# VHH binders against Uncharacterized protein MJ1128, part 5

Target 1, 280 residues: Uncharacterized protein MJ1128, of Methanocaldococcus jannaschii (q58528)
Amino acid sequence: SQPLYSENPVIQYFKNPKPFTVENVNMPVTYYGTICGKYIGYQITPHNVNEEARKCFYKYFKLKDKNPKEAERYLKRGLFLTEYLISQADKETAEVDEKNITFIVWRYNFEFPLYNLSKGWRGALCQAGCLKTLYLAYEATGDERYLNYANLAINAFKVPVEKGGLLKIRIYKNKSYYWFPEYASENPPYVLNGFITATLWIGDFGNKTGNADALYLYKEGLKSIKTFLPMYDAGDWSYYDALGHRCNKHYEHLHRLQMLWLYNKTGDEIYLKYYKKWRE

## First folded at step 17 (VHH)

Design x5 (from v1 with S56N)
Fold by ESMFold2, fold request of step 22:
Structure x5 (fold): chain B 280 residues (1-280), chain A 127 residues (1-127)
Amino acid sequence: as target 1 above (280 residues)
Amino acid sequence: EVQLLESGGGEVQPGGSLRLSCAASGFTFSSYAISWYRQAPGKQREWVSTITEGGNTNYAESVKGRFTISRDNAKNTLYLQMSSLRAEDTAVYYCAKELSYDELWEYFTSGTPHDYWGQGTLVTVKP
């Protein structure tokens, strides 16, 4: 049988690591080059860290009964990257409707000139990805600290962008709709693919944990996807955002995959319509 | 482990009917769209029909009006009722689990395909 969690030395190490230790590890790095005339260069971002961490946890789960030595290497790396993400999170409290909400949020420590974002900007796709990474760490270790951080991470979606969170209200036909902007600002570009992915990952977390806020945010996000989807129709192609930028080939393919997936999940013909209409 | 076990194939005269079944295990059946595919000798696998999580259905044009997909979530079973069968319907029929969103994302980011289908059941329509 598999050793108990309490007996796994990798899991035990990350519960109480030795302070002031130098770790010589490979970190995922993204090269952004120059954006709108401003050199951004190489960046370690929460998004690419959580993508690598998720991959490590999936490899761990696949291998833990087949090749325990290799599986532990992936567990160690996954947990290190998760602890790195935790250490980079900003913990904040904001008053929303006379209630204090405490949340954690991940930020990008560089400008993003395409959408006029100053250093320290945040995004729903990155946030929801970190949420998944934290849940996977909890699943791998049984350590409730990770679930506690995930619950704080979900709270960012309840806090308005103007107060440091990731909730933007969109108005359509005199009704208010929830939006989780991939590039958060007072006037975000409303990028579609990141909103869809964040909504679906929030829903997955809610379904797996029973977190009532996540389940509510998921329902509101699905409502908004359907409501605003026609705005992204460019004819035989789709718009990347609400500013009229058409998708490149890579993201058009993602939009088509997302439409088919949403049709398969919900049965709503609007998604099949756009899957057929948008041809890459 | 995802398992899909097709049954109900056999020989049938042109214009005849058959009902295929697919027993599913190793995943939460009611949470996924499930599809039928078929592969005729020497040809590529082709999509036949999908039934969504909520029971909405869609069909390939070649079978529309002749085939009916259905599911019984209490029995974890997918069905394909085939009517007005033609020689071109001769194929091995496979049921398939459609992707989770995480599998879709992995495909998008890394190109790794995910295919979940069984060994199939042969349907032969006599000439």
Scores: ipSAE 0.639, ipTM 0.838, lowest interface PAE 0.8, mean pLDDT 89
Fold by OpenDDE, fold request of step 22:
Structure x5 (fold): chain B 280 residues (1-280), chain A 127 residues (1-127)
Amino acid sequence: as target 1 above (280 residues)
Amino acid sequence: EVQLLESGGGEVQPGGSLRLSCAASGFTFSSYAISWYRQAPGKQREWVSTITEGGNTNYAESVKGRFTISRDNAKNTLYLQMSSLRAEDTAVYYCAKELSYDELWEYFTSGTPHDYWGQGTLVTVKP
């Protein structure tokens, strides 16, 4: 049987870390090589870290009743990576509509020349992934500390990019729409798949927790997806971003998967339309 | 654990009708789109029909107008009413739970296979 929260040695370990302890673990390291003439090299990104953490939690949930010992290993790794993410998050406060919003945000520790991003850039997909990770940690442990951090993470999506957050207002036919840019900047490329994923993960968080902000953001996000989908139509193919870059086969496949999933979830025929129209 | 159990298969003459059922358990049935797939001898498994969470239905062109997918959320059961059956409809029919988005994302990023299938039920259409 799985130990209780108070009795779980793994949980207790992370609740009482000893300073200057060296953790010799397999961190996700991504090799970026040279991008646009700039050597980026090996990087530990919050995106890859949260991805690995989520995988660990998913395995934990699958195994916790079947093989508690194996499950504990995944829990340990998931929690470690979650704690790492927490330690790497920047806490910020911004004024939005005469209200102060405190949020946490994850930044990349290298420049990304492809979209002219300077060191310290941020993105909605990564943020949403971290949000998901925090919630999974909460679900696994019942530790409300993780939920509190998740609530801080969601707040970043309420703060304009110009104020350090991840909300971009995108104008179409004199109307304002919400966007959460995968690559946050003054003039983002508006990558579609990252926005969809971020939106859906925000929605999931809202549905699971009742967080009103998340639910609102989710609705606005869906509205934006439907509104801007035609702009990503390249005929029998889709554009990756609003700059006119066509998807490669990999991301074309993702777009189709997302369209089908969204149709299955919402019943909105626009998703089915593009699922059928776009090819792989 | 997700469980899907298909039933209702059998032998039928061309032009005949069959109704397949799929009993689901181990997940919130009403929160997922559910699909029918089929695999003919020597062929790859192919999509037949899906019913969305909201009850919208879609069909492969080959079965459109002949097959009807439906669901009873109270009974956690999926149905496939087949009419005007043809020889080419001969196959093992599978019920499948569609992936959650998290599962879909993991599939896309890590290659985790879709494995929410039942054992299938055989439909044979022959004179």
Scores: ipSAE 0.860, ipTM 0.931, lowest interface PAE 0.5, mean pLDDT 94
Fold by ESMFold2, look of step 17:
Structure x5 (fold): chain B 280 residues (1-280), chain A 127 residues (1-127)
Amino acid sequence: as target 1 above (280 residues)
Amino acid sequence: EVQLLESGGGEVQPGGSLRLSCAASGFTFSSYAISWYRQAPGKQREWVSTITEGGNTNYAESVKGRFTISRDNAKNTLYLQMSSLRAEDTAVYYCAKELSYDELWEYFTSGTPHDYWGQGTLVTVKP
């Protein structure tokens, strides 16, 4: 059986920290250098933290029956990083259609000049990664606290960007479509790969938990992927965003992987078409 | 450890039928899309058909209307019913566990491979 949440040594550390040595508590750091003439430098981001936490949980699940001692090491680190993310989440309430929605959201503590984002910006890819991390922590421990935070994290996708959330409405042929912007703002660049990933991770959460909002958001996200996909066609290559930036080789490869995956899951020939059309 | 074991191959006359099976173990079968691929002598491996975790099916153009993919999650078994077989269908048939999206993302971000294939079963259609 898994330890109780209150008996988890990582949780005990955050509840009552004391001066002592705690192994493997370093944080991922990314060097951004200078972006558009603005020095950004070294940053700890919720994106990098949730990615490291997920890797730890995947290793835990792979090893837990084969090498329990090593698996426990990965579990502890995964939970430590997850508790860090929880500590950094902002809890907010917004009125949407005369109803109050309470949600949590993760923010970046630096500006991002490429897309004109001020300090404190948020994004759907990072949010969905934190959602996945919380679910993995729940799966590993059985502790419903993690699931409760995950349900609050889903709510951010129901709240318009203009009210602090992660929902943007895109218009095509006089119809409204849901979008979850990787770089959230009033007028986002509509980055494709992050929207696809956020949609699919929301759907995975909905399927595993039965969360009705997640299932609905997933369905709407899939409609939007199909509808807007032709806008990202640059011929034998693809666009990264709706601003006309072509993918670099690394993200072109990701787009091709995403097209094949979506074709495999849906049978919709539009994804196979672009998989064949877009080259690395 | 992920294991995939194909069976049901053999020799058949043109226009005949065969039913392939793939026994899966070492992973949660019901959580993954599973595919059939084939490789004729001296040719590249090609995709034949996929069935998703939800039961949706997709087929390569060359086999549409002749092949039917199915799964039995209680038995962790994938099937391919082949009908109206042609000489061009002669190949070794492989089953494969497709990536979850999480595995795709991990591959993209860290290069960790998640490819899992069976050893194959030979289907020979006589001239």
Scores: ipSAE 0.612, ipTM 0.825, lowest interface PAE 1.0, mean pLDDT 88
Fold by OpenDDE, fold request of step 22:
Structure x5 (fold): chain B 280 residues (1-280), chain A 127 residues (1-127)
Amino acid sequence: as target 1 above (280 residues)
Amino acid sequence: EVQLLESGGGEVQPGGSLRLSCAASGFTFSSYAISWYRQAPGKQREWVSTITEGGNTNYAESVKGRFTISRDNAKNTLYLQMSSLRAEDTAVYYCAKELSYDELWEYFTSGTPHDYWGQGTLVTVKP
């Protein structure tokens, strides 16, 4: 029989790995090639790492009762990637409204010329994905360390982009709205799908943990989605960002999936409207 | 494991009524939108109706005004009240649990299909 998770040697190993151990594992590596005349090459990104980690956890949860041996392999991989993410996170402190907020944030180790981002840029989608990953690790193991890191990760969404966080205030009709930019900058492109996903993952975290900040951010995020959604309407199609770039078929499909899901979740007719209006 | 079991199907005359039920288990029923689909012989499966988590309802144009979707969260049961039935309503009817967002995202990123529906119940409308 498989040992209890708390006593699982695999779990213990990744909680306390031996220094100078070489891990020979499959890592998600993305080939970016040349972007806007600049060679970026192969990169390990926190985005792809957390994505793979989440996939592993999902497989683990599906298999843990059916095939424990196989499930353990996925758990091992998920936990490794989670620990890797933790090791790559930057811890920061910023003053917001006369309060010091400590948070962790994941940065990209290369420039992204397409949006004029310098090395060390960050984004809300990636952050939220890492948040999700940490929570999944917590669900899988019961190790509160992961929850603690998740709580630090959520704090990044309370900190303005200008102060190193992932909160952007977006103005519409003289009112302020929360935005979590997929590409954080002073003037982000305001990509819609990334914002929606980030918002929903924040909400999920809030609902599962009771984290008040997450719940608040979720509420504000939903408000923003509804407010700005008309600006992404290109007729029978949607815009990818606020710069006027139309979605490709891939992201158009995502927008429609998101609209339908949001409608099913909230009952807000505006989501159904655009689900019906946009085509793919 | 998600389980859905449809019942209530049968033979009915045109203009008649029928009530379908779907018993759900293996997930928090009240936390999900639930839908009815149907598949007629030789045709593709089509969406019929959805009831949201909050109880809002949506219908295909072909059934609007004739079908009513409802849910009993205490019983983990989905219903479809069908009235003014027509020959073209003949099909196997399926209830389906809508995806969580994580499942949706996984589907989008990996292409892995997620289908949660039962074996279906046959509705035959004929004179």
Scores: ipSAE 0.865, ipTM 0.931, lowest interface PAE 0.5, mean pLDDT 94

Design x5 (from v1 with S56N)
Fold by ESMFold2, last read:
Structure x5 (fold): chain B 280 residues (1-280), chain A 127 residues (1-127)
Amino acid sequence: as target 1 above (280 residues)
Amino acid sequence: EVQLLESGGGEVQPGGSLRLSCAASGFTFSSYAISWYRQAPGKQREWVSTITEGGNTNYAESVKGRFTISRDNAKNTLYLQMSSLRAEDTAVYYCAKELSYDELWEYFTSGTPHDYWGQGTLVTVKP
């Protein structure tokens, strides 16, 4: 009954299996194995593509003044993977509060039985990773097209999950709170670590670009992290989601890192409290 | 390149006082939390105190009321004022720049370490 989580996914490179890809290109993959009796296997996901692209851009920025020739290899690969992400994005328009919002969103091309997700599901962690990747491509090249796509990617967080976006409203004590679900659905499991990361990367984008929507979403996300954090306390350990699943050791360590980071950033004692309490 | 240079260590009598300094360069000092850690003989390195970018401070229980962390953003310098020193405070003291979130995530996903520590300064509290 416990969901099978891929704690350390096997990352490999192979030819892209999708029909709209460039032949003989090494693409990162994630091996999901079997989840709740359903073989998922090897998948190219926008998540593992954006992670590899970001790794390439970090290498580029580290090396660009020290070893420009090697840095250009990483830049070319990072940009190739970023263009792949752009090619896989779905562009949509939704009416929200009688206004039309145009956004792009990335979807997983397989079902996820653990949280009862149909093929085509999306998540805020993956979305924020693609947002970060697009911004890094913009920083590396100055090409405004990447920033334009990043602004469209931000818009997905303004659109309710029920309308194809990544905004879920949580109600607590008659107040509305923003949530960006890692596994988006009508009733998401409210996974904590992905929400924190998405919130922080949205904020980083807003701070670097001045995007007012990103800055607002960041502020609302921080409010929600603080408000709902006590629900994830299992004593000397933490819950992974709002369904009562305890973290494995790997994600417990991430939660502790996130608490310390949030304390260091905000000064709010609640984060230090849980950093000390969740001892792993 | 991030550089952290501690100073002010030495020998001191029990109940005495000592002030440590850490000169920082190679990053925007005012944008990061900065911490003191210590490593006693035969023990793992442990957290002592943190000062956030906004100036909020916190302390390990063992040093509360005896140690005061402060920062001077104009001089890119971190301080630790120690008083009422005890034998258990004998350790090498390190200042550390805390990670950016991107560095934290890279560590979590790829195992790539990010180590921003000074050389350390020895504090010895006499018997």
Scores: ipSAE 0.622, ipTM 0.820, lowest interface PAE 0.9, mean pLDDT 87
Fold by ESMFold2, fold request of step 22:
Structure x5 (fold): chain B 280 residues (1-280), chain A 127 residues (1-127)
Amino acid sequence: as target 1 above (280 residues)
Amino acid sequence: EVQLLESGGGEVQPGGSLRLSCAASGFTFSSYAISWYRQAPGKQREWVSTITEGGNTNYAESVKGRFTISRDNAKNTLYLQMSSLRAEDTAVYYCAKELSYDELWEYFTSGTPHDYWGQGTLVTVKP
């Protein structure tokens, strides 16, 4: 039985860090503190940046007809953060099934000792967030350059982790299943909440653009969520990952929200079952 | 701009029937789960029933077997067929749009609430 604690560095955020600035623009930060004896500290990450950018685009879309002046402020900030993300993306090419796949990927510039990750690691939640941010920039501006980058970003999910991408094959009862690891490595911990979010955001991109790869990855991701979901059941509570770590209250709440949402979307009773079973 | 407009409320005899409607606009109706909630005088609002995008239904125990939720995606309209009405069913009934995943994620990460409710329609079951 794993302890429940709010001090897990992977899960927690400080409620009151000061924003940092670059070129007269505040950048979002996360304080990671010390993880397994290694000081990580304050970081500007592609995850933090894509979250802030998406919030800006959502504000723009809600305000553009009501308060165009204020909406323009959010648009400018959203686009600035999106251009920052583009500037930080690594463009790679990998051979997969005798075909070359060109993709872009975002990396964290620090190690993550909890899951034995070296500097430069990547994750599906961050990637899917950047993908969604690029699509929102395209939607806001009509600039096809953003859509072109989004199409390159989706390609990372077609490339195996072992070749620098974000696809891991998970085996269950002699069948192969797609997984998009939030913490990508040769032996990932298979964190559930990030896989669910990445799958749903890939699907959103596919539905809005008609991107066939995204639609396929979405369907495969949904199969995997359903197949592996029982392995995350700890009774009246849920596991955070496949390593037996129980969720803290914050992530248990997220798992319950995700189960209800998946039931509302799909009608599949398995999600309602776990929504009722997992109590926070 | 999400808009939900309930109608069909009124006074009814015990054991009687009513059909509530909710006209929806400002979003792609067929893409969302839609729910009924109710609030009796002096009580907190409670969930009644949900119909999913694909038409699956679920009900509160207090109304199972008596209420039927349905939707007409061509008319962007949600319905609640109420039968075998009891005094305890007296309440203002509200139509609600359930959240998109992006709204759920924003709530989780930022605490930003998202609520999409109609004006309500009063159902009174006579003594």
Scores: ipSAE 0.670, ipTM 0.834, lowest interface PAE 0.7, mean pLDDT 87

